# Miniprotein binders against Hydroxyethylthiazole kinase (thiM), part 13

Target 1, 273 residues: Hydroxyethylthiazole kinase (thiM), of Natranaerobius thermophilus (b2a1a8)
Amino acid sequence: MSTFNSNFKLGTYLTQVRQENPLVHAITNYVTMNDCANITLAAGASPAMCESRDEVSDFVPLAKALYINIGTINQEHKDSIYLAAEKASELEIPIVLDPVGAVAIKSRLDLVKDLLTNYNVSCIKGNNAEIKCLAGRKGHGKGMDSLDLGEDIQMVNSELSEKYNTMVLATGKTDLITKGNITVKVSNGTPLLGRITGSGCMLGILISAFIGASDNDWEAGIAATVSMGVVGEMAEESISSSTDLGSFRVKIFDHMAALTSKELQERGNVSEL
Short names: E, the ipSAE of ESMFold2; O, the ipSAE of OpenDDE; V2, 0.75 times the mean of E and O plus 0.25 times the DockQ between their complexes.

## First folded at step 6 (miniprotein)

Design A18 (from y7 with Y40F)
Fold by ESMFold2-Fast, scan of step 6:
Structure A18 (fold): chain B 273 residues (1-273), chain A 83 residues (1-83)
Amino acid sequence: as target 1 above (273 residues)
Amino acid sequence: SELEKKLDEAEQKIDELESKLEEAKKGDPELEEILLEVFFLMMEIWELRLELKGDNPELKEKLRELRKRIIELLKRLLEAKSE
């Protein structure tokens, strides 16, 4: 198949994760914590879940990347996020921010904007509605016949990327990753990823692991996104029926652990826009 | 209580991992095995945090102490592996 002139050595980034075994400090929600830990281990990285305000400042220096998922917000959690983000920025440890629920809950949107304004965030990953909401646009669905949504997202990604000096990943039917005015499209994946809990959170921590193992966060972030999509496709190919969602979930972890550099390179579907 | 028993079990596991680290040689492949056990234990301790309800200062302090110990153990492990 066509790779649309992708010059990225995607497999090299997977190899770096396994060679470096980066420690990923995750501040995440209770619902997806185990899946996030397990996908990180399957990729060859090391997860560490540390949310306590008495612990985060001492923990951040041990990590190669900080993953912040705002899925649970209380005062202690908010305090921990600020303390961790401040320490990570001070030490130049990359931060990956997942703005879960920012569309529905204004206090979450405000928190995300505050974090992006005050700290060095390496990557923000959200769905199309979350990313549009961060740019001040309506993220509500416009019906199934809105064929220009992808073009809207490219523009929004660029605006946010330049405003906050961050990489922006907008997930959807296809994923768009932007850094400045450079955008790539990742066409790997399967609708089944939307039918299990936590696939978006697993992608967020996976991006953190890849970025934490590399000195090239742009290509590492792309490689992580492609890896998640490729293993989703492999998992779908490994089940007998689209209703075998439990088996599908199990196969995500199996295929992530077994994924080779060659498979990632051959199956990656990445194009520059 | 069941939660107190689980916290005591976690403390014993930390004691065992600390002993293993003391026996391990700098740069030894055993350090990678100990590191993996530390990550699994951190997950167990984090799950115990989810079971902690109400205002129970004794259990909260015990959990805080265990988290502090395992973070210090992780720090020592990473230093031993890098050098």
Scores: ipSAE 0.133, ipTM 0.561, lowest interface PAE 6.2, mean pLDDT 82

Design A21 (from y7 with L36F)
Fold by ESMFold2-Fast, scan of step 6:
Structure A21 (fold): chain B 273 residues (1-273), chain A 83 residues (1-83)
Amino acid sequence: as target 1 above (273 residues)
Amino acid sequence: SELEKKLDEAEQKIDELESKLEEAKKGDPELEEILFEVFYLMMEIWELRLELKGDNPELKEKLRELRKRIIELLKRLLEAKSE
């Protein structure tokens, strides 16, 4: 087994979530907010979906972590994000940032870069295309919208991590988590997670819950990522057909709630690159 | 209206939870139960916000009042749990 699994007690972080019941303040999109709330409850944390401009500054101090997902933004939402990020940075409450749509929409990319530059973000979680876009990658061809998909994502992660002093999670066939020059690969998961809506948002808020319950952001973030992957595998094992996507979704919540620290430790598939 | 009735029902649930909190000087398990109900009610209130048309100022004000009350309830509940 990997040295990482031998040296890190991944299951301890799940225990900390359930023992501490951290309050996670989430500013997220309306499409996935219910799934984000439910996965947080299933893990043993408490979700609070407060996004109103007039309320966020008073609400942030109650939370152990702030999750920001920019999937649906309007002017009020944008104002709330800035106010919440500023208050969280002031109080040293960890911020997890999900740059949804940054590749397609320049105003979202600009917002994400502005947040990373001006506030203390603990973790950026995005897919490979979003992460490469944040690093300013462009294709070698004639097209300005082309990304060099052959670019080493590990190097891109490290570059962003050093630039913004943050942990970077690039999700894909395998997930890569980088802090500085240290990269960990998480090989847990199933392609079925890509066939339901909200799995990315659920991962983001789950990372927030784990970080909020721990004084070790790095290991907690890894444990959260492994937990989502392991639960996805368990959910797949619990359905009769790959087309049972509704049952698969339901089983994610069931398995997250039932997941034990021992199972997380034993099923975790993590290696340092 | 249908939305107005749902908002009144949410207000009634907040009243009930506030009453339970005042009586719940009985230990952590009962406070935890109230906390879960508060989070579920917050979800319901946020869903009602999605049903709200931008052109209903009275309903917007009612929703704002309910959100303020449930946040205050959550604050008091967390203080009670911190022992």
Scores: ipSAE 0.102, ipTM 0.524, lowest interface PAE 6.5, mean pLDDT 82

Design A24 (from y7 with L35F F39L)
Fold by ESMFold2-Fast, scan of step 6:
Structure A24 (fold): chain B 273 residues (1-273), chain A 83 residues (1-83)
Amino acid sequence: as target 1 above (273 residues)
Amino acid sequence: SELEKKLDEAEQKIDELESKLEEAKKGDPELEEIFLEVLYLMMEIWELRLELKGDNPELKEKLRELRKRIIELLKRLLEAKSE
């Protein structure tokens, strides 16, 4: 349904981010840290990086959301993640969890499962392979970079959402967001987002900012996902060649900063499955 | 070393930002500028961890000290902005 637009007030959630200017506490990977901070600032929120074991418990209460990305993890980071997640759960500060590398590394998968079991995680955001791996299914090899969309991943999302009482966002050719048995398909975006490093991590922290500014986690998470997709489309429209990946990356930040609530509402392509 | 120099530069930036916060009045536009500079400096300090290879407890301790100072500065700044 390419002509269908969501009945959600998507634009309202962008307005809330800019009015509230939520502080997002991020424990994230070294490769994408700068992009995560910049997309957060462009959206109208405030990123703060604090990952020291001695400091995270005191820092979490200052934040409106906690973003956890396990892409570069050592023992100190594990300790910090557990301490931060515990404090956030105690204070009902929403946690957005990005299980980077869980398919390839068992210790990361175990960490993610422990976090989901022991703490109140508001949203899990991963690619299809990561999400399937969390559900106990085997990941795909290098030759299988494309995942079949629809019934299989929708079922996996619902299974995880019910098991862990969390929203599940599976990113792919289209993005599927599930809470319980309700699944929403976001058809905004461009394949160019898959050709730059960090777009997935930028989406994760963006979801954190939107959720942190709202009392409605479900719709805020959808609005953040649509915002990233719409901005990707606008950035693609702003470059002369699909090989202009550097310009494309720069235009992501420009368009996120310039994005209006009206544009988000009008360009959003969301349907319930 | 180059890393020691960068840590010293980060320390000097924290000193400057602390001084700017002391001079700023409640509601000043300067508070928003200081806030943004603090966030960027936190990012720079976090990136210095990438250069901290192997066991160097003295540099690790200095990095921890700088992070504690900038988090305290951020707390003070958030209080000044909310007032």
Scores: ipSAE 0.097, ipTM 0.511, lowest interface PAE 5.9, mean pLDDT 83

Design A25 (from y7 with F39I M42F; at its last look DockQ between E and O 0.30; V2 from the best seeds 0.00; counts 0 for: pae E 4.2 > 1.5, other shape alone 8.607 > 2.5, unsure alone 64.384 < 70)
Fold by ESMFold2-Fast, scan of step 6:
Structure A25 (fold): chain B 273 residues (1-273), chain A 83 residues (1-83)
Amino acid sequence: as target 1 above (273 residues)
Amino acid sequence: SELEKKLDEAEQKIDELESKLEEAKKGDPELEEILLEVIYLFMEIWELRLELKGDNPELKEKLRELRKRIIELLKRLLEAKSE
């Protein structure tokens, strides 16, 4: 029999975020910083965007979780990431890592691997291409397409999870979350999330908020992923046309703020693979 | 300048929030409202950093000192909330 409890109460984790109001320290990209801050506030947590080399070591101890997104990186940003990750590891503050751009840029891939090797990362969240790249599954030349067709993302997730002792979330049409040899599939969401910028970054910081409010990283991470998916579905239901992307974006924040634990529990679509 | 004016306004807001925190009792529901205002101010001051052009060491140092005060204010708030 499976050891995964498919009957866990998703709504409980949303309630914990709102009761605890966790402070989430974010070092994130400049493109989506405001969206990340606003989705965190909408969920009931407190975001703090602090990336200065001179401030991060003093700021990390105040936070319940550290979100690292490498989407826009310069030398000061890189220095701050290392200082923050070191302090978070010392204090056992959970780290959520979003390896944006690691597929295209080797220096980013190297940074991500270095962080995973030297620090206790609670969750890695990336799209399928980023996750496969971290596992060394990226093809070369004309072999790229055939390599991708032969790889099962569930297996890749498990390999990374065991190697780095971390939870791995691979986002796609459906999201796969793995811890060790246990994988769950989250079937909530909408293709419209892929038609706006920042939905993946918003998910990353949302996972940080949920994990920061809970003693159960695994279930909290799943609940955050379901919450983003459910909110996306609700936002789509609230617009008149699939081309109303501006309204869709606005409705994501509205629905995240209004989302109830009952709605999350009823709409959540999670299955163990 | 416009940036100097915004930094002065931020400093005044920090003074106001520090006074509110001093008056608030431990466990007071008002602490949540103060925390939210501090978070918004912290984000606003971070955005001001992006508006800073060229070499103005005095404004850069002013911004750095204001951020230090906000971090200290956050620390005091979290202690008052028993976090």
Scores: ipSAE 0.281, ipTM 0.696, lowest interface PAE 4.4, mean pLDDT 84
Fold by ESMFold2, look of step 7:
Structure A25 (fold): chain B 273 residues (1-273), chain A 83 residues (1-83)
Amino acid sequence: as target 1 above (273 residues)
Amino acid sequence: SELEKKLDEAEQKIDELESKLEEAKKGDPELEEILLEVIYLFMEIWELRLELKGDNPELKEKLRELRKRIIELLKRLLEAKSE
């Protein structure tokens, strides 16, 4: 099992991404592809948006990580996901999974459970409602985060992490990352990240890039989550008003590109629960 | 149009990379550089696809053609690197 190491250096993982320039193979929804590509480039990694059913298994061997977002799925998309996941597992390429739409749509929930059961998924990332729904708890859509404040998501995370032998990231007001019985809280970030589209996809593909560049999925996943939060904070500091959402989005990319390992280490706000 | 010019540039780069691959020997460091260039073009083509607006059959056919060529180039590079 992974444990929080008080001596680990967050900045090391950002350095590794920039040194390795990992290719991240993404199968994701069309709405957020541009944002996901741009944040990946800004971090120092290379995005590849390949969803072609006939070619996806030939492409996976080039990648250091596979990011799967199940939003807006059709039959060809499902076929590509299974082919890519099988190939990634065969080659020990880490898989990061985003269960978009699983709260409302049973076929998506079933797909997510199939992937977690049959393949080596390194990380599943979702909001509180998505994570609870995956664990069989009550959820009525991904927009019900405020109704989740009274539940112990840490316990749900641990249940899922142990059941599927995977790292679980529950995003919310603070982010909770769990492997086995160990949970860390990432307190970085800003509510403005919830006010723009694509933040979740950007986080998912960043986690993929960091994990793909490292031998330590647990610490790399934490570092990616901290990086996104820190960049959100820096972007918020760079705008004149919380209504400057267009500028905020642009500043996220600028700050991700400029973020140094030293800044990441100094600004990171991680604690073990 | 701006998109049409970017597609023409991508096509010319694909031509160049296909020629380089034909001449490269297995295990050549040049294969890695060609692969990286193809990856960047792969992303650029997907970005250009996202920016395509309206029903422009000429540009849609060009995108389809470039997609097929760059995927084939990726497959050939993968085969050459894994030998």
Scores: ipSAE 0.137, ipTM 0.481, lowest interface PAE 4.2, mean pLDDT 83
Fold by OpenDDE base, look of step 7:
Structure A25 (fold): chain B 273 residues (1-273), chain A 83 residues (1-83)
Amino acid sequence: as target 1 above (273 residues)
Amino acid sequence: SELEKKLDEAEQKIDELESKLEEAKKGDPELEEILLEVIYLFMEIWELRLELKGDNPELKEKLRELRKRIIELLKRLLEAKSE
């Protein structure tokens, strides 16, 4: 099991985040905003949640990455997202996109497709249902996990990746990260991550931080995904009962802050498919 | 109002942080501490907009001004840290 990890640099990217301390510009939902900020700080990056239409274009140039989560969107947020994405693309600032709610709401799906078509999106992160929906399939899902056992998500990831020239992360019991025809499987994490609010949003902003600190979006994105999983495992190991969800949530931040590059490298479980 | 008080406290904190930045030397570890304080204050100011109920143009304008100031402060900090 230990032999496959040798091909992926994981710990180096965590070190790089902490050294660079990148500013991550986030336009996200109100439910998870605080936890997204806290996980960013714990990782050694700097969060900023500027979403004002009048300020966003002037703020974008300050950041090393733009995280867009379309949860709890209104017209003002929509306008700000477009302005931010336009400016980020102009400046070649990487965009990480979370299509949350796109399965249920057509207007959100249309927005995500517009963003993917017209702007420089470096990574799409969603659950299997969201990814399938973006690829034109019917799908339904709960939280980070999808119970859809049907169509091979790897194939769907590849189609979506090629169509929009972006990295695709499909989250689930195992995470699949795809760029073109290359897919990596991340086998870190715990079901407890699906029992707290915002674990997917926290993953999205972590990907933004790692990508923002590096010139290699592919490896940085993998390292970010592994880091969230590893921290989840460590947090689960730190609680007395599987029902201690509040303690589990707190331990995620503790372990992210304490996570060493060595631990990330050693505990990472990554395989190429 | 409670909101007005919070806005005034935020304004005072911005003033303090601006002063700290002016006293800080380039490359000083103190800049990281100031940056962290600015990030937290930024979040606090952002949350204040959610407390705005109804049409209060004066409070909205004050909040807008504070947001402008905190963004400028952040910019200056990032510039100072990069040197």
Scores: ipSAE 0.150, ipTM 0.635, lowest interface PAE 2.5, mean pLDDT 89
ESMFold2 (binder alone), look of step 7: mean pLDDT 64; pTM 0.472

Design A28 (from y7 with L74M L78I)
Fold by ESMFold2-Fast, scan of step 6:
Structure A28 (fold): chain B 273 residues (1-273), chain A 83 residues (1-83)
Amino acid sequence: as target 1 above (273 residues)
Amino acid sequence: SELEKKLDEAEQKIDELESKLEEAKKGDPELEEILLEVFYLMMEIWELRLELKGDNPELKEKLRELRKRIIELMKRLIEAKSE
């Protein structure tokens, strides 16, 4: 059970996704596109991939949330991201930003900072190295060097949250979600999520779906993060061996589709730091 | 060709979904099922776009035309679902 707030009902947000069936506009990488679409459907939302420069401005108004993942970027993709972010900000459609590759590639870091500065981004989701890099800490594409090992990710999250007026999710062994000076720790999940491609993208679009269905983006974002962690645990429990990664991936979709509000509420492990 | 056949099949599916929408009433629960089918078709068209790398301007134009139709269909479906 969650101990963060007695009034915080994780299951309510899952119910809201299924009742509202929000359309999530995704501009995402080509490698994980199908996994992102399928996790969104499994949760009860509707994903739509539209990245064409000529189409994004007409498409954004149809959506309840915009998910931006910069993993496979080219010039048209970059143009589409700016057009979509501008339109979403004008219409107050929440934007979830996944800064894939920002540690290793300066042009991607610059793009992410530019988006955060000029548009209303509701949530930044990245791994610890990506989040620390955005805050100006030393890091590299393979993860963190020894100088970053002792950095307090909670402090980094708060700095970014205040600077960009956004919710910051740093994924790791445990996930830390920060808005301003309030940080919650999500202890659901399994190391197996790190052993398949696309779990990070699936989390990002899932956060987009939950936020798109709710007027409370903070609690919805937490509920999405818990949901991904819980289904990861259920998927691990459903396989015979930790080397059954293909079965593990399949079970993530099965458990997300079958997940009940009661199960989410009972299995959620959230604490305020 | 295989790609040309898949594009023709996608076009037929769009025609079918457009017909279903014309018959559906505003607020009809069937609109959710139609929207889901439209989403699957949009993903199929996305995959065809990735397969269509290189030089065939006629197929690229047909794909662009199909994308415009599917986006308009989604727009109409969302409007029909909302009250």
Scores: ipSAE 0.078, ipTM 0.514, lowest interface PAE 6.3, mean pLDDT 82

Design A30 (from y7 with L78W)
Fold by ESMFold2-Fast, scan of step 6:
Structure A30 (fold): chain B 273 residues (1-273), chain A 83 residues (1-83)
Amino acid sequence: as target 1 above (273 residues)
Amino acid sequence: SELEKKLDEAEQKIDELESKLEEAKKGDPELEEILLEVFYLMMEIWELRLELKGDNPELKEKLRELRKRIIELLKRLWEAKSE
């Protein structure tokens, strides 16, 4: 029984996605494109892939949210990202930013910092190492998933949230979502999500869909994070062996499409830190 | 030639979706189904763009024209769904 769930109706946000069918404009790489599109459709939203410099300015106004994943980038992609972010900020269309590779590649870190400084980003989603790197700290994400290290990431989340006026989601064994000085811990999920490609990108676009369907970005972002975790748990329960990763992937889409508001509300494991 | 055939198939799908939209009434529930098909086609066209390597100006221009048509189709669909 999460104390947060008694005051926050997680299921309502899933219902809003399905009622509103928000158009999510995604700028991402071809590796994650199909998984992002399929999870968006399964949730009840509509994905739109458009990263051409000549087209993004016309496309952004049609969307309810803009998802930016910097996993692959060249000069045309950079131009498109800046044009899309500028247009989205002008129209108050929420931006969800996924700083893939920012730890290893300085040009990506610089791009992320520039976007956060100049545009209205609603949510940054990254793993612990990416989030710490963005705050000017170094760390190894794989070695930093303990509860004790979660206290460090809570402070980092708060610093970034206040600096950039954005919601910060740090993913790990448990996910920490921060807005200002308020941090929520999401304990739903399964290690199997880390054993398939694209789960992080699926979470990012799912957050975009939920935020795009709601006036409350904070609660919608939490609901999306819980939804991905709950669906991961259901998918794990549906396979006979932890080595059935192909079946696990298929079951993620099946369970996302079948997930009910009641199931999301009952299975959600959320607490305020 | 293989890519040319895929582009021709995408063009035919756009023609069919444009015809369906022309027949649909503003606010019609069928518009939601058409919108979903448009998103599938947009993903397909994006995949074809990624397959286009090297400098072939005619294929690049055809792809650009199909992408413009799909964006115009989305604009028309969004307008038709509004009350």
Scores: ipSAE 0.124, ipTM 0.558, lowest interface PAE 5.6, mean pLDDT 83

Design A32 (from y7 with I71M E72K K75R)
Fold by ESMFold2-Fast, scan of step 6:
Structure A32 (fold): chain B 273 residues (1-273), chain A 83 residues (1-83)
Amino acid sequence: as target 1 above (273 residues)
Amino acid sequence: SELEKKLDEAEQKIDELESKLEEAKKGDPELEEILLEVFYLMMEIWELRLELKGDNPELKEKLRELRKRIMKLLRRLLEAKSE
């Protein structure tokens, strides 16, 4: 068993998603919208891609979670994001925030900080550069060394988690998930996930689905992260060559749909730091 | 013309799904199949938005109307499936 903490029942969270079939309201980028919808369906949840300023306030109350990805943004999307976050916070619907491009674009960083300050965000999911940038290490966005991702990112996660009262997931070679001063390392995954478009966005909406089906945001978020890593490994095992990226992408959806709670529990590689 | 054809097909699909929902009873397992078809149709309508590159106000308005109808259908369907 790779799971360090024997009290951690990863498989039950996948079962809960399929039992509850949570509706996930997603405001996401145009590049990955279809993949985000499909991974949500494969996991056993229901996606709703609603980003219109006129529709978003009416839709949020129907959802169990709100996923916000700022990757493609214009003024209407900003208005929709604020309206959705306000309504979700009022109704205590969990918000998962993906700060795509916050390192490169100041207006996106400002938007993310504003959302975290004014609304109840349950989880921030970003790569190490995005997470460090949110904590004020803005210069690290250029030429970030992979060796710089150890204890420094754990400390950064804790700072952000305490400041914004949120769970912080920093994705990298290994994923670090922090709530307060507690950090968990997820060692599942494959470099092939970095070679297709949208795997990070698929993880974000998957976290939303798991959190939306559970009263335990912390463990649900970890289980979603492990699930994405495990299906990535299974998809890699199912292809003949590392250059079969199209087949790899297809196999992610197949394995997510077929994944059992037993397989998730057995393959999960999680340690508490 | 190709985009107009796809919009007309989407409208027909909404009509069919609305009819199926009207006949379904609360808690009916058939509601899950209707919900799945609604999600596929929502994705198709979203793709049509990306194909609409020109300033054609007639097609833009038709797409807006179809989006409103499918959102209303989704709301009714979720209410019929809930407790």
Scores: ipSAE 0.011, ipTM 0.404, lowest interface PAE 9.2, mean pLDDT 82

Design A36 (from y7 with R67M)
Fold by ESMFold2-Fast, scan of step 6:
Structure A36 (fold): chain B 273 residues (1-273), chain A 83 residues (1-83)
Amino acid sequence: as target 1 above (273 residues)
Amino acid sequence: SELEKKLDEAEQKIDELESKLEEAKKGDPELEEILLEVFYLMMEIWELRLELKGDNPELKEKLRELMKRIIELLKRLLEAKSE
């Protein structure tokens, strides 16, 4: 592992999650709600799904972090998201924002931009197309043939990070995490994560749990990203065939629950760009 | 209906958890088990909301009432765990 801080210890952030048992308030999509709750429990945090407009303002103060995933949106959800984000900002509770579907649907992009403009968002997590779209660039959704893709997304991450004073995580073959002009590359993971539903949403809530347990959002966010990648690798190693996707999904939860500070530190593949 | 039956079952689970919390002493390891069951109930309530098609104000109101009780139960649990 290569980071600017030679004393950066990934494993200590996993230990903090388990010691602090942070309550993570999630407003998330209906497709991945169960997996998001279970990955949070496996990591050692406590998930809470509260999305009603009448309830979110009373619930936010109980939480150590707020995870917002805009995957399913109706007017009540929008109202709840705004109320929760406002309350979290007032109380300085970190917000992790997952702009699911922002590339395809303008109303979702507008919602994300409104949230970033009006509230203090600690982390934005999206794929390369979503992140580029937020920066006003064309979103391909694919772009596998683009040369210098990594350099392009690094610059886009920095631009968004500066504009919104937030940490930006762009997921892909390698994940790029940027705060200001500092970018870290996480090379852990497996293509199998792309073959199950909700791995991106599980990463988002996992980042929320790590950030909620730490005073260092930057390093905690990196540690969460590495943790998801490492358990993905361990889950792949634990199945007999690449078509054992159900077993792979189950093994993600098993390995997250069993993951040690030492394993996370040894398997982490992180470099500063 | 099946949804009404599931809501009654959720209400009974809340009753049981409230009783367990009343018996539990501050700092007891049992509080962690109650907390986990509360989170599973919150997920169950979310699934029940997804099963509602169209506007059913009576069932939506019952879900709100159950969620208010769950939030109150959670507040009490967090206070008991803070020691």
Scores: ipSAE 0.222, ipTM 0.625, lowest interface PAE 5.0, mean pLDDT 83

